VHH binders against p30636. Designs and how they scored, part 11

Target 1, 243 residues: p30636
Amino acid sequence: MSKKLKPFEILEDSCASVCIWLNGEPTAISNRAENLWNKAKYRVATDGAVNEILKRKSFVEWPHIICGDFDSINKQIDTKNAKVVHLPDQDYTDLSKSVQWCLEQKTLTSWEFENIVVLGGLNGRFDHTMSTLSSLIRFVDSQTPVIVLDSRNLVLAVPTGDSNLDVNLEMTTKMCGIIPIVQKETIVSSIGLKYEMENLALEFGKLISTSNEVTTSQVFLKSSSSLIFSIELENWVYKLDSL
Short names: E, the ipSAE of ESMFold2; O, the ipSAE of OpenDDE; V2, 0.75 times the mean of E and O plus 0.25 times the DockQ between their complexes.

## First folded at step 5 (VHH)

Design p25 (framework vhh_podentamig1; at its last look DockQ between E and O 0.02; V2 from the best seeds 0.00; counts 0 for: pae O 14.8 > 2, grease 29.2 > 24.2, placed apart)
Fold by ESMFold2, look of step 6:
Structure p25 (fold): chain B 243 residues (1-243), chain A 118 residues (1-118)
Amino acid sequence: as target 1 above (243 residues)
Amino acid sequence: EVQLVESGGGLVQPGRSLTLSCAASGFTFSSYDYGWYRQAPGKQRELVAAIYSGGKLYADSVKGRFTISRDNAKNSIYLQMNSLRPEDTALYYCARDLYWGEYSFDYWGQGTQVTVSS
């Protein structure tokens, strides 16, 4: 059965999202990201992001939840009215623990949301960016999509099998990548890309599909393993928002 | 002494078919991947199709009309071109693939001209 992926729904005013502000990298967070955070139904900050949120206090709503594994310095953060959630498990990243905790709130506290949006996971230390991509793959089969966004990028995992991906072409430069980060054989076929793949093996160190281009608003992908899909956002939209 | 020699080009009417061939010599043919590029007058060279170990890549402008194939026993690569259009008019190059990520190729033939006109 084909999986429908609608990642641009997070940019619609009516979409109910959890927004996770993952870390405090200041240069990747744009007005678009701030607007997503402010409109989110549930705002979740990791303890590493709180200082950057505080620096932006005139433009950014305070989190509903502050979570983390907390050391003595982080335990002394002024949390104001946010609920503090301790996520001590050292076997998982802050992002993976935060996503898992949010998903559990659908049953434990009856949270209702359609998407999880992650901010601040694509910049700073490169190994943290790799960890973000690993977390996307971990949750690829979740009924609640996880989407990572910064000023230039919208990134999500695409599951094994057939997927139809809806793209809002006006919000993008159309430049995209199909990236085989799972360490399993990855055979891909596609419809709706400038360079179409027909049973093409993708593998780091050999062939990956970067600098491809979406040519339609509906892209079909068939894959033997999970993929990372990235698409570059058009920044003139945020220029207009800044005016 | 790496050689890639294209053939099969010519003048054809719109809607007709051609098959391009590329004969390879001077290296172990089965160790490499291959592609076809084209260059129209006044335009940049563009990828048309590539063939990898079991998989294929096509420009969207030719998918469904063109088919790339290879014959390791004959050291040859082919491009079957159906439903030709005037915009397919170009010099077509066979290229040997040395993968560097973004569909890079390291050796090129001299090209064979395809002209689609009434």
Scores: ipSAE 0.092, ipTM 0.634, lowest interface PAE 6.3, mean pLDDT 84
Fold by ESMFold2-Fast, scan of step 5:
Structure p25 (fold): chain B 243 residues (1-243), chain A 118 residues (1-118)
Amino acid sequence: as target 1 above (243 residues)
Amino acid sequence: EVQLVESGGGLVQPGRSLTLSCAASGFTFSSYDYGWYRQAPGKQRELVAAIYSGGKLYADSVKGRFTISRDNAKNSIYLQMNSLRPEDTALYYCARDLYWGEYSFDYWGQGTQVTVSS
């Protein structure tokens, strides 16, 4: 029935995480993202992200896994002892394929981790941003939560039905969005938001909850379809500024 | 001519109730969504509650105390205000065609004053 969503555990706890580093706008990778990457139990990079990791080599650890389709014979990738995983399926994005592969490792190879943190994916090419959101929806019912951290944005999918969302208020500006992106009727009720919804139909082209605000550390959401929850982090959180 | 006329305000003691009414004319009432906004002295106008064909929206400060409703047969919108607080003191406006806390169209009347004081 009611799902317990704890996306801020990736920022608060020392839980074992997989970090997936996506190719994207280089300046959008925050100091917090680099910190999470370095602390990750498993570091997975898409082949397009390797060049950005190389540019940051004085600050970030090398990936354990490099995922890609590697259909180009021309360019040699320097793996530097990372395991190269060939993911040739062209019908799925690099993110979707990487998440699926990591979940398979948990089942098939005894990888131990509590969550997957995706670094990047909400900047650069707009179609790639849309595919990132699609991937979150694809894995919304996974027992292993998938959370996107990109610059000041913390983004996750919320499943159909009842959910209780734990929010660390001190780490956020409290500004949030509840976004209907599936092609189904999305009727939402909420408790813990500045603008409370009561059986409110959300739909692109009509009503979308943007510039809403979290008012309590526990937010209740009831939805007829899965949706995207987005919340803005405080500047000091994603930049690791202490004063 | 599009008209929205607010009424029902007044002076009331804390803890009491008031019902505000908004009477609409000059257009097809059932085709639109409506909301109540308020503006306290020295502050910006804020959304209180909205009613859509598919559900309702409430500011957290009034959720559980205020109820928005509509009567298409009477071309009217209502705001039932219970457990009134001094902080609810404001000029209350009715508006048409709202988009998530924003005005899409400027169809406001004179407003109706609500003063909560002992």
Scores: ipSAE 0.591, ipTM 0.833, lowest interface PAE 1.7, mean pLDDT 85
Fold by OpenDDE, look of step 6:
Structure p25 (fold): chain B 243 residues (1-243), chain A 118 residues (1-118)
Amino acid sequence: as target 1 above (243 residues)
Amino acid sequence: EVQLVESGGGLVQPGRSLTLSCAASGFTFSSYDYGWYRQAPGKQRELVAAIYSGGKLYADSVKGRFTISRDNAKNSIYLQMNSLRPEDTALYYCARDLYWGEYSFDYWGQGTQVTVSS
């Protein structure tokens, strides 16, 4: 059975979403992202994101949860009424730990949500971007979708097998990438792209499907391994002068 | 023997409706995905609609007018065509394993002619 992925529905209404705010470049958080954050059912900030949230206090709601290893947080920061969650495991990124924690709340507590939206994580330090992708792959088989957003990109992991992506064409430039990211043979077929793939091996150092284009609101992918799907967003602008 | 047999084509006036059927035999019907293609004279074969386990796909030119469906109990695929236009005139084909693209289909029907003319 094909897995249905609906990342753009998540963007339309975040009321059933956990929103995770990652530390990163300020421009990674668009006005649209702020709206998503403010309307999210649960707002989770990593420790590094707190400073940015404080700078934007006039425009964004305070997080419900502040989590991380707190290596980068100023000890003098007032967490106000947020619950502080210490995640000391250094083997995993703050994003991975935060996602894991959120998923655990879904099973262990009264938390109910349908998806996780991650704000940021794709800009600034390149190694952090890679960590974000790794985290997506870690949770690719989760029953809870994890979508990463910045001001320009929507990124998610696509699981092995058959997937059907719903794409809001109006929200994008249609420019997209299908990227092999795991160290396994990645044979991909597609329907709904400008450059279709038919049992095509994608591999770094050889052929990867970047600068592709979505041609329909339905994209079908079949892959022998997990991969990353990225699509460029339209009209996601961060206005510094509006802060 | 694997077979796909289309039916339901014909001559219709613009604005009318037509339903195409494709009957499959000789294989496990439920194990495959399917699609409808069409080819007009002098033009390349083009995807009209596809039905997958995860959803449906339509050409932009037929969106809102055509509906693809399947009945596993009858081993059949259907294409409901509403608001037909002269540009819909073509030979319509049923195909198996559409997911791989038009060049990876292992079985095609013989086609059924649809002609839309006043």
Scores: ipSAE 0.000, ipTM 0.204, lowest interface PAE 16.2, mean pLDDT 88
ESMFold2 (binder alone), look of step 6: mean pLDDT 82; pTM 0.824
ESMFold2, look of step 8: ipSAE 0.087; ipTM 0.629
ESMFold2 (binder alone), look of step 8: mean pLDDT 82; pTM 0.818
OpenDDE, look of step 8: ipSAE 0.000; ipTM 0.211

Design p26 (framework vhh_podentamig1)
Fold by ESMFold2-Fast, scan of step 5:
Structure p26 (fold): chain B 243 residues (1-243), chain A 118 residues (1-118)
Amino acid sequence: as target 1 above (243 residues)
Amino acid sequence: EVQLVESGGGLVQPGRSLTLSCAASGFTFSNYWYGWYRQAPGKQRELVAAIYSGGKLYADSVKGRFTISRDNAKNSIYLQMNSLRPEDTALYYCARDLYWGEYSFDYWGQGTQVTVSS
């Protein structure tokens, strides 16, 4: 059976979401992203993101959870009754650790949510951007979708096999990319794109599907390996706080 | 000297078929993607179909009607065009590139005219 991917549910309806705020470039956080954060059932900030949240205090709600490898012998941030979660594992990024912890709360405690929205993972230090993509691939087979929202982009991992991707065309410029970031043979077939692929091998240094275009609200993708799908959002979607 | 030579164009009735050929010479055939592009009078040049290694790419407007193929032994690319429509009337170009996309082309052929009468 084909997997259903509905990344635009986070923008077009009120489902229960975890929202994770990363410590990336501040300009990556739009008015729409602030609205998503405020409506989230669970708000999780990495410890490096707290100062940016404080600067936006008149527009954004305080986090429920602050995650990080806290230095207990240094100056502490004011947590304002947020639960502090110490994630000391140095083998993983703040994003990977935060996603894993949230998924564990869904399984091991009473947390109920349908998706995880990540804010600010695609801007700032380039190595951190690559790590964000690595984290998306790490959690690609999770039953709980992980979606990265930047000021201009919506990005998610697509699993190996068959997927049907729901796209809200009105919220996008329709410009999209299918990116083979794993070090494996990535052979793709598609339905619903301006440039349809049929058993096309995608590989860095050869062919990458960039500046493609979604032509239908439902896109079919078949892939021999997991990959990254990105789509550009309309300016009003990430600039306007439309309540 | 890189050379791409198109052939097979002509006048054809709607609903009929036509096969275009592109003969490549002057380089190692196997390391490139190949594409068929078309340009109708007064319109911008657009990608019709492309082939790279064992995989293919088609514009939505021709998907299911056109088939791109390659013959590595003959250093040739083909475009089989079925169920032709008047809007398929254009000058068809063969192109070679290292990148996918209309903005990056190494070499182009001279083009072959396809006219589908209404």
Scores: ipSAE 0.081, ipTM 0.596, lowest interface PAE 5.8, mean pLDDT 83

Design p3 (framework vhh_podentamig1; at its last look DockQ between E and O 0.02; V2 from the best seeds 0.00; counts 0 for: pae E 11.2 > 2, placed apart)
Fold by ESMFold2, look of step 6:
Structure p3 (fold): chain B 243 residues (1-243), chain A 118 residues (1-118)
Amino acid sequence: as target 1 above (243 residues)
Amino acid sequence: EVQLVESGGGLVQPGRSLTLSCAASGFTFSSYYYGWYRQAPGKQRELVAAIYSGGKLYADSVKGRFTISRDNAKNSIYLQMNSLRPEDTALYYCARDSEWGDTSFDYWGQGTQVTVSS
């Protein structure tokens, strides 16, 4: 059965989200990201994000939750009214731990939300970007979608099998990538792309589908393994000169 | 009930300065982003400046001469206009960007006239 993926629903007023603000380059956070943060039902900041939030205090709401390694949190951070959550496991990244903790709140508390939006995690150290993609794949089958967004990119994992992906064309440049990141044979078919795939094998070191382009607001993907889908956002701020 | 009211326009000689103000009411001011537009006679409106979290936008024709700012405590937006030129003569509008900050601007005032003439 085809899975429906609606990543642009995070931008709708009626969508209840958890928003996780990871540390990242200051310029990676757009006005769009700040608005998502302010409207989120639950705002979760990792300890590395608090300084950037403080710099923007006239434009962004304070977090409900500040999480991370307890030792790091206690050294330099005024948490104000935010709840502090210590996530000490050294085997997992801040992102994976934060997402897992949020998902646990749906089953253990009264938290109700439809998706998890992650701000950052695609900038700075490249190995952290790789870790972010790994985390997306880890949660690909979650009933609660996980979507990563920065100033230029919207990124999500696409599960094995058939998927229908809704794209808000007006919010994008349409430029996209279909990336075979898992260590399994990846055979892809598509409808709704400029460069269609018909049972095409994708593999790093041979062929990957970057610099593709969505041509419709409904994109069908069939894949033998999980994929990363990336699409470039239209960023009106970057089209006009800023700072 | 959304209202944006511009003030501070007037007649000024080339090379001089003006400060435009915009008072906002009827909505949560701090939740939005803002810009200034202008419209010269017989021309279409053009975006002059916009202010976002972490950044400001300026049209090439005013960059280095104009400065946009906001004051959340006063629900106000300002445009400081220095080194004015006759080409800056226009009706200046304060505008509210959407909550997404994607320059789709959804409300503007009735404007304040700036005339730069010898």
Scores: ipSAE 0.000, ipTM 0.320, lowest interface PAE 11.2, mean pLDDT 84
Fold by OpenDDE, look of step 6:
Structure p3 (fold): chain B 243 residues (1-243), chain A 118 residues (1-118)
Amino acid sequence: as target 1 above (243 residues)
Amino acid sequence: EVQLVESGGGLVQPGRSLTLSCAASGFTFSSYYYGWYRQAPGKQRELVAAIYSGGKLYADSVKGRFTISRDNAKNSIYLQMNSLRPEDTALYYCARDSEWGDTSFDYWGQGTQVTVSS
């Protein structure tokens, strides 16, 4: 059976979404991202993101949750009515911990949501970008989809086996990448790409499917291992913050 | 040369008010954000207040009592401190924020001493 992935539903309506705001470059958070944040059912900010949110106070809603290890914040701050959640585990990234926490709320509490959208995490420090990708892979088999967005990219993990991606072509430039990222053989077949793959081995240092193009609203992928799918978004504009 | 110079500190009785000023020079003032920190003896430096385009951040301990503001025309940051308490006694620093997202202050003044005592 093919796993149906609908990452663009989040872009259309975030009312059933947890939105996680990660610390990062301001340009990662576009006007569209702000809208997603504002409409999200649950707004979760990492500790580092709080300052950025505050800078955009006139444009964005306050988070419901502020979470993190707070190791970098040895200061008392006004969290207003947000619930502060301490996530001290240093073995995992802030994103991973935040995602895990959200999933736990779904199980243990009354939280109900269909997906997690992460704002940021793909820019600035490259090692942070890699951590974001790692986090996506960690939750690749989750029943709750995790999608990472910035001002230019939509990124998600694709699980092993058969997947069917719904793609909103109007929201993208159609430019995409199918990227092997795990340390396992990654044999990929595709339907719906400009450069189709048929049992093609993707491997860093050899062949990876970057600068590909989605040609249909339905993309089928078959992979022997988890991989990253990235697609370029169109017309995401960064809102300049000015005094 | 980047400079931040604090002023306005002093000895005051509890319940009194004091206004701190920070004069910035050597860089484009309007391009940055700013905050006030304080450090009491034997304690860690802590953020008191920060001002951003979209809002102001305060420590819980000073919320409702302190107000941060800025004047771009004067290249200055201010901290109005009302209802001062002995626990507000500290060296107060003005700081420039050079980062977005996570707070990262890269320049500090020399500080101005605030002492609240009966």
Scores: ipSAE 0.007, ipTM 0.253, lowest interface PAE 8.6, mean pLDDT 88
Fold by ESMFold2-Fast, scan of step 5:
Structure p3 (fold): chain B 243 residues (1-243), chain A 118 residues (1-118)
Amino acid sequence: as target 1 above (243 residues)
Amino acid sequence: EVQLVESGGGLVQPGRSLTLSCAASGFTFSSYYYGWYRQAPGKQRELVAAIYSGGKLYADSVKGRFTISRDNAKNSIYLQMNSLRPEDTALYYCARDSEWGDTSFDYWGQGTQVTVSS
């Protein structure tokens, strides 16, 4: 195995995370997402997300960092005690720029964190959803994993080569997808899925793996290209109804 | 007209092997992809294995025991079933997938019965 992927570590109390609150539909932010945000070592909001955070101020913590180009932010909103980081590059999304900035803080300012959790980003404008997936692929080879939590969905990029994915089965419906998002043929082999792949070519317009199921707590994936893995959480996990 | 005809089923004891065959006619065989499904009494039909250009898909319950293959010259699909178990008892169907390989199986055979029992 060339890489271990542990996306469920973001749900563990001992794990130090950066949470990035991404602009989007309010329904994308579950009770679990709010819980993760409040527990995050570093809370980063994109400028478009500040309005939603302000509406939820009675039960969510304020961001440590607010970042973006500030074209979408309401100019009347007080940034309060948050550090404002201007990221003016129009060639990259707010998410991509925010992830890059956080990774730079880990190396340049000695920020200590083990992963980046993106809250939202798969709901709202469809072009923004595609840019979120593009950002996951951009950072797929990062030593610091980037994981999206949007409503009931846990989504991450899987790198080219061999990966072992740790899944907390009790927290999932086990329903998953293996999605070939890059423009090259993606040839996949798997161990630990209900429908096992053996050198199977996945491609939009032909065959993609949706409505598959994880069958083991460790899933092996071998891929000729980077891809997106998506898994559905149980209602009680994202709603926090059973704590 | 499109036809898929399964054969090779029968009664076998646990631990033994069977090879199922599916003969296709009435269309250009090499342009399509194929799968084997099974349906046990009182259960829903489930995918067992599928074969595409260069790659295969297997249900977890049969991975390592069953092998799907195709012979374009003979217009035939095969399912080699090793280490058979009582829970493999079912009516086995051959199915044709679209030319796009999108797991949409449009044409089905009549099925061949496999019974694993002592």
Scores: ipSAE 0.550, ipTM 0.831, lowest interface PAE 1.7, mean pLDDT 86
ESMFold2 (binder alone), look of step 6: mean pLDDT 82; pTM 0.821

Design p4 (framework vhh_podentamig1)
Fold by ESMFold2-Fast, scan of step 5:
Structure p4 (fold): chain B 243 residues (1-243), chain A 118 residues (1-118)
Amino acid sequence: as target 1 above (243 residues)
Amino acid sequence: EVQLVESGGGLVQPGRSLTLSCAASGFTFSSYYYGWYRQAPGKQRELVAAIYSGGKLYADSVKGRFTISRDNAKNSIYLQMNSLRPEDTALYYCATGSEWSDTGYDYWGQGTQVTVSS
């Protein structure tokens, strides 16, 4: 009955990931994100992200896939041997379309991966940030988890019902939020937080859980609706000694 | 305007119980969040428990020992504190607002002292 959520697996090298690099503010992409991108089994760039990847060419691997409607790329950029995927539908965001395409590859081709990590999407234009959260909610019931990571945050959707969330306490400041973004009654109970909830209604304009804190490596959440869980990442330098 | 007045504090031995009361004056308080905060000597103020409508929120350090409740007919909030420990010694405040944040409250009481010692 309870779902197991393991968002920190993307940081532990324990599984194969798809990385999607979104067009956005360059400061959202940390050295940690570059390492995840380089280690990814499949690297997918939205067309607007290609110029930023090119600027980082000394530190990051080239994408396997470049996708989008191709309005935002410089037409003089050689895509090299990356597969170009045209996603012309204007009714969906680049993120939503890219996630859907990757899930289709898992079903229709021999793509094997355990999760999708999205790099960026939480800064820049605020409406684009809200669209990123909407995409997380869209894919909340996917068998393949979708996790958003930027320089400071790890963000995922939590489904309706019971969930057990594994937290790697060494990789986080432990500061977290439980955010009711759907337009439905969101009643939450928790175990493993500094401020424990018991059948507590969360709603914008009333009570939302911000500046909470994880106290255990396993957090239980029960919710009447899908919601967003956000946790702050430890500001650690991923120091690769040259020795 | 709403005013909050806490009562029920005192000196008590470890393992005993106390009930704190918070009386709100003015119009109905049913649409607001109500909570108990405490500030121990030399420490920052922290949330202890909160109540909004039928739901409750507890700090991990007091869950299972403290119970928050409300009586809308009396415009009152209560904190039943069981199995008190020396580390529960603090000035306890009643607060109200739209969220449990320590900076987001519209009203704060003056506080009631709870001292747990042998």
Scores: ipSAE 0.178, ipTM 0.649, lowest interface PAE 4.4, mean pLDDT 84

Design p5 (framework vhh_podentamig1)
Fold by ESMFold2-Fast, scan of step 5:
Structure p5 (fold): chain B 243 residues (1-243), chain A 118 residues (1-118)
Amino acid sequence: as target 1 above (243 residues)
Amino acid sequence: EVQLVESGGGLVQPGRSLTLSCAASGFTFSSYYYGWYRQAPGKQRELVAAIYSGGKLYADSVKGRFTISRDNAKNSIYLQMNSLRPEDTALYYCAARGEWTESGYDYWGQGTQVTVSS
């Protein structure tokens, strides 16, 4: 009766991933994210992200799928054989619609993948950042994990109940946060953190677990509600610049 | 009142094994998850192994060498320590953590000393 969460499998060469490149701040897409995109089994770009892909000076593979409103790609005569998918529902964000569409391909069209990696979505317009977190919560019980990777952060939703989270310590600074984002009582217990939680009520305006630290490669979390786990990644840009 | 009593510590040479036991009393044993922590002189207390409702957790430094287990019929937790190293020298504590039906408390034993030296 516990769930195994293995978010760092997205960074393993053997893992078949869908990568979704979101329209956002260009600096949110690191060299690590570009490498992950290039190796992805399925590459999905939002229509706004296509313009940014074209401006990249790095070697970046073309998307397999382009989703959304096509005004931003109106000047693109040759999409290099990418499939253009119109997502007409205005009640949901491009991220939420893209995730849902990919999950439908898995069930309806024989797409095979183990996870969905969202590149970006944590920088730029603040309302879009909050919407990214909302989308993670929406898909928290999906059998296909959804993980957001930014230039600095790896972020996922943790479901209600018991979870055992595998962390690749070598890829992180170990600095982490446990964030109560839903409008429900969120009581958390942990094993494997420097500042352990013991039936601790987390709530915006009161206590939130920030600047915590992972001490073991396996972290146990028990939560009365779904929540967001965030962990800081090693800075690839800094390491390149320091050489 | 809740009580945790550790036993099985001692002086042992590198490469040998020890089994630590923790006897629990004063509460519903199966409603709790349990762990072994250790503290070496001048260092912070650290998690060694834990057993909870969904599985087991081990510190990277002891994976493959230590095994945690529980016996609900005997209200006991065990830590089997194999291939002991000098860096395993520490005071070892048994801890019990409440489930969601219990309110925010932790129970700790007195600790049992493990010394690994030649």
Scores: ipSAE 0.000, ipTM 0.227, lowest interface PAE 15.9, mean pLDDT 80

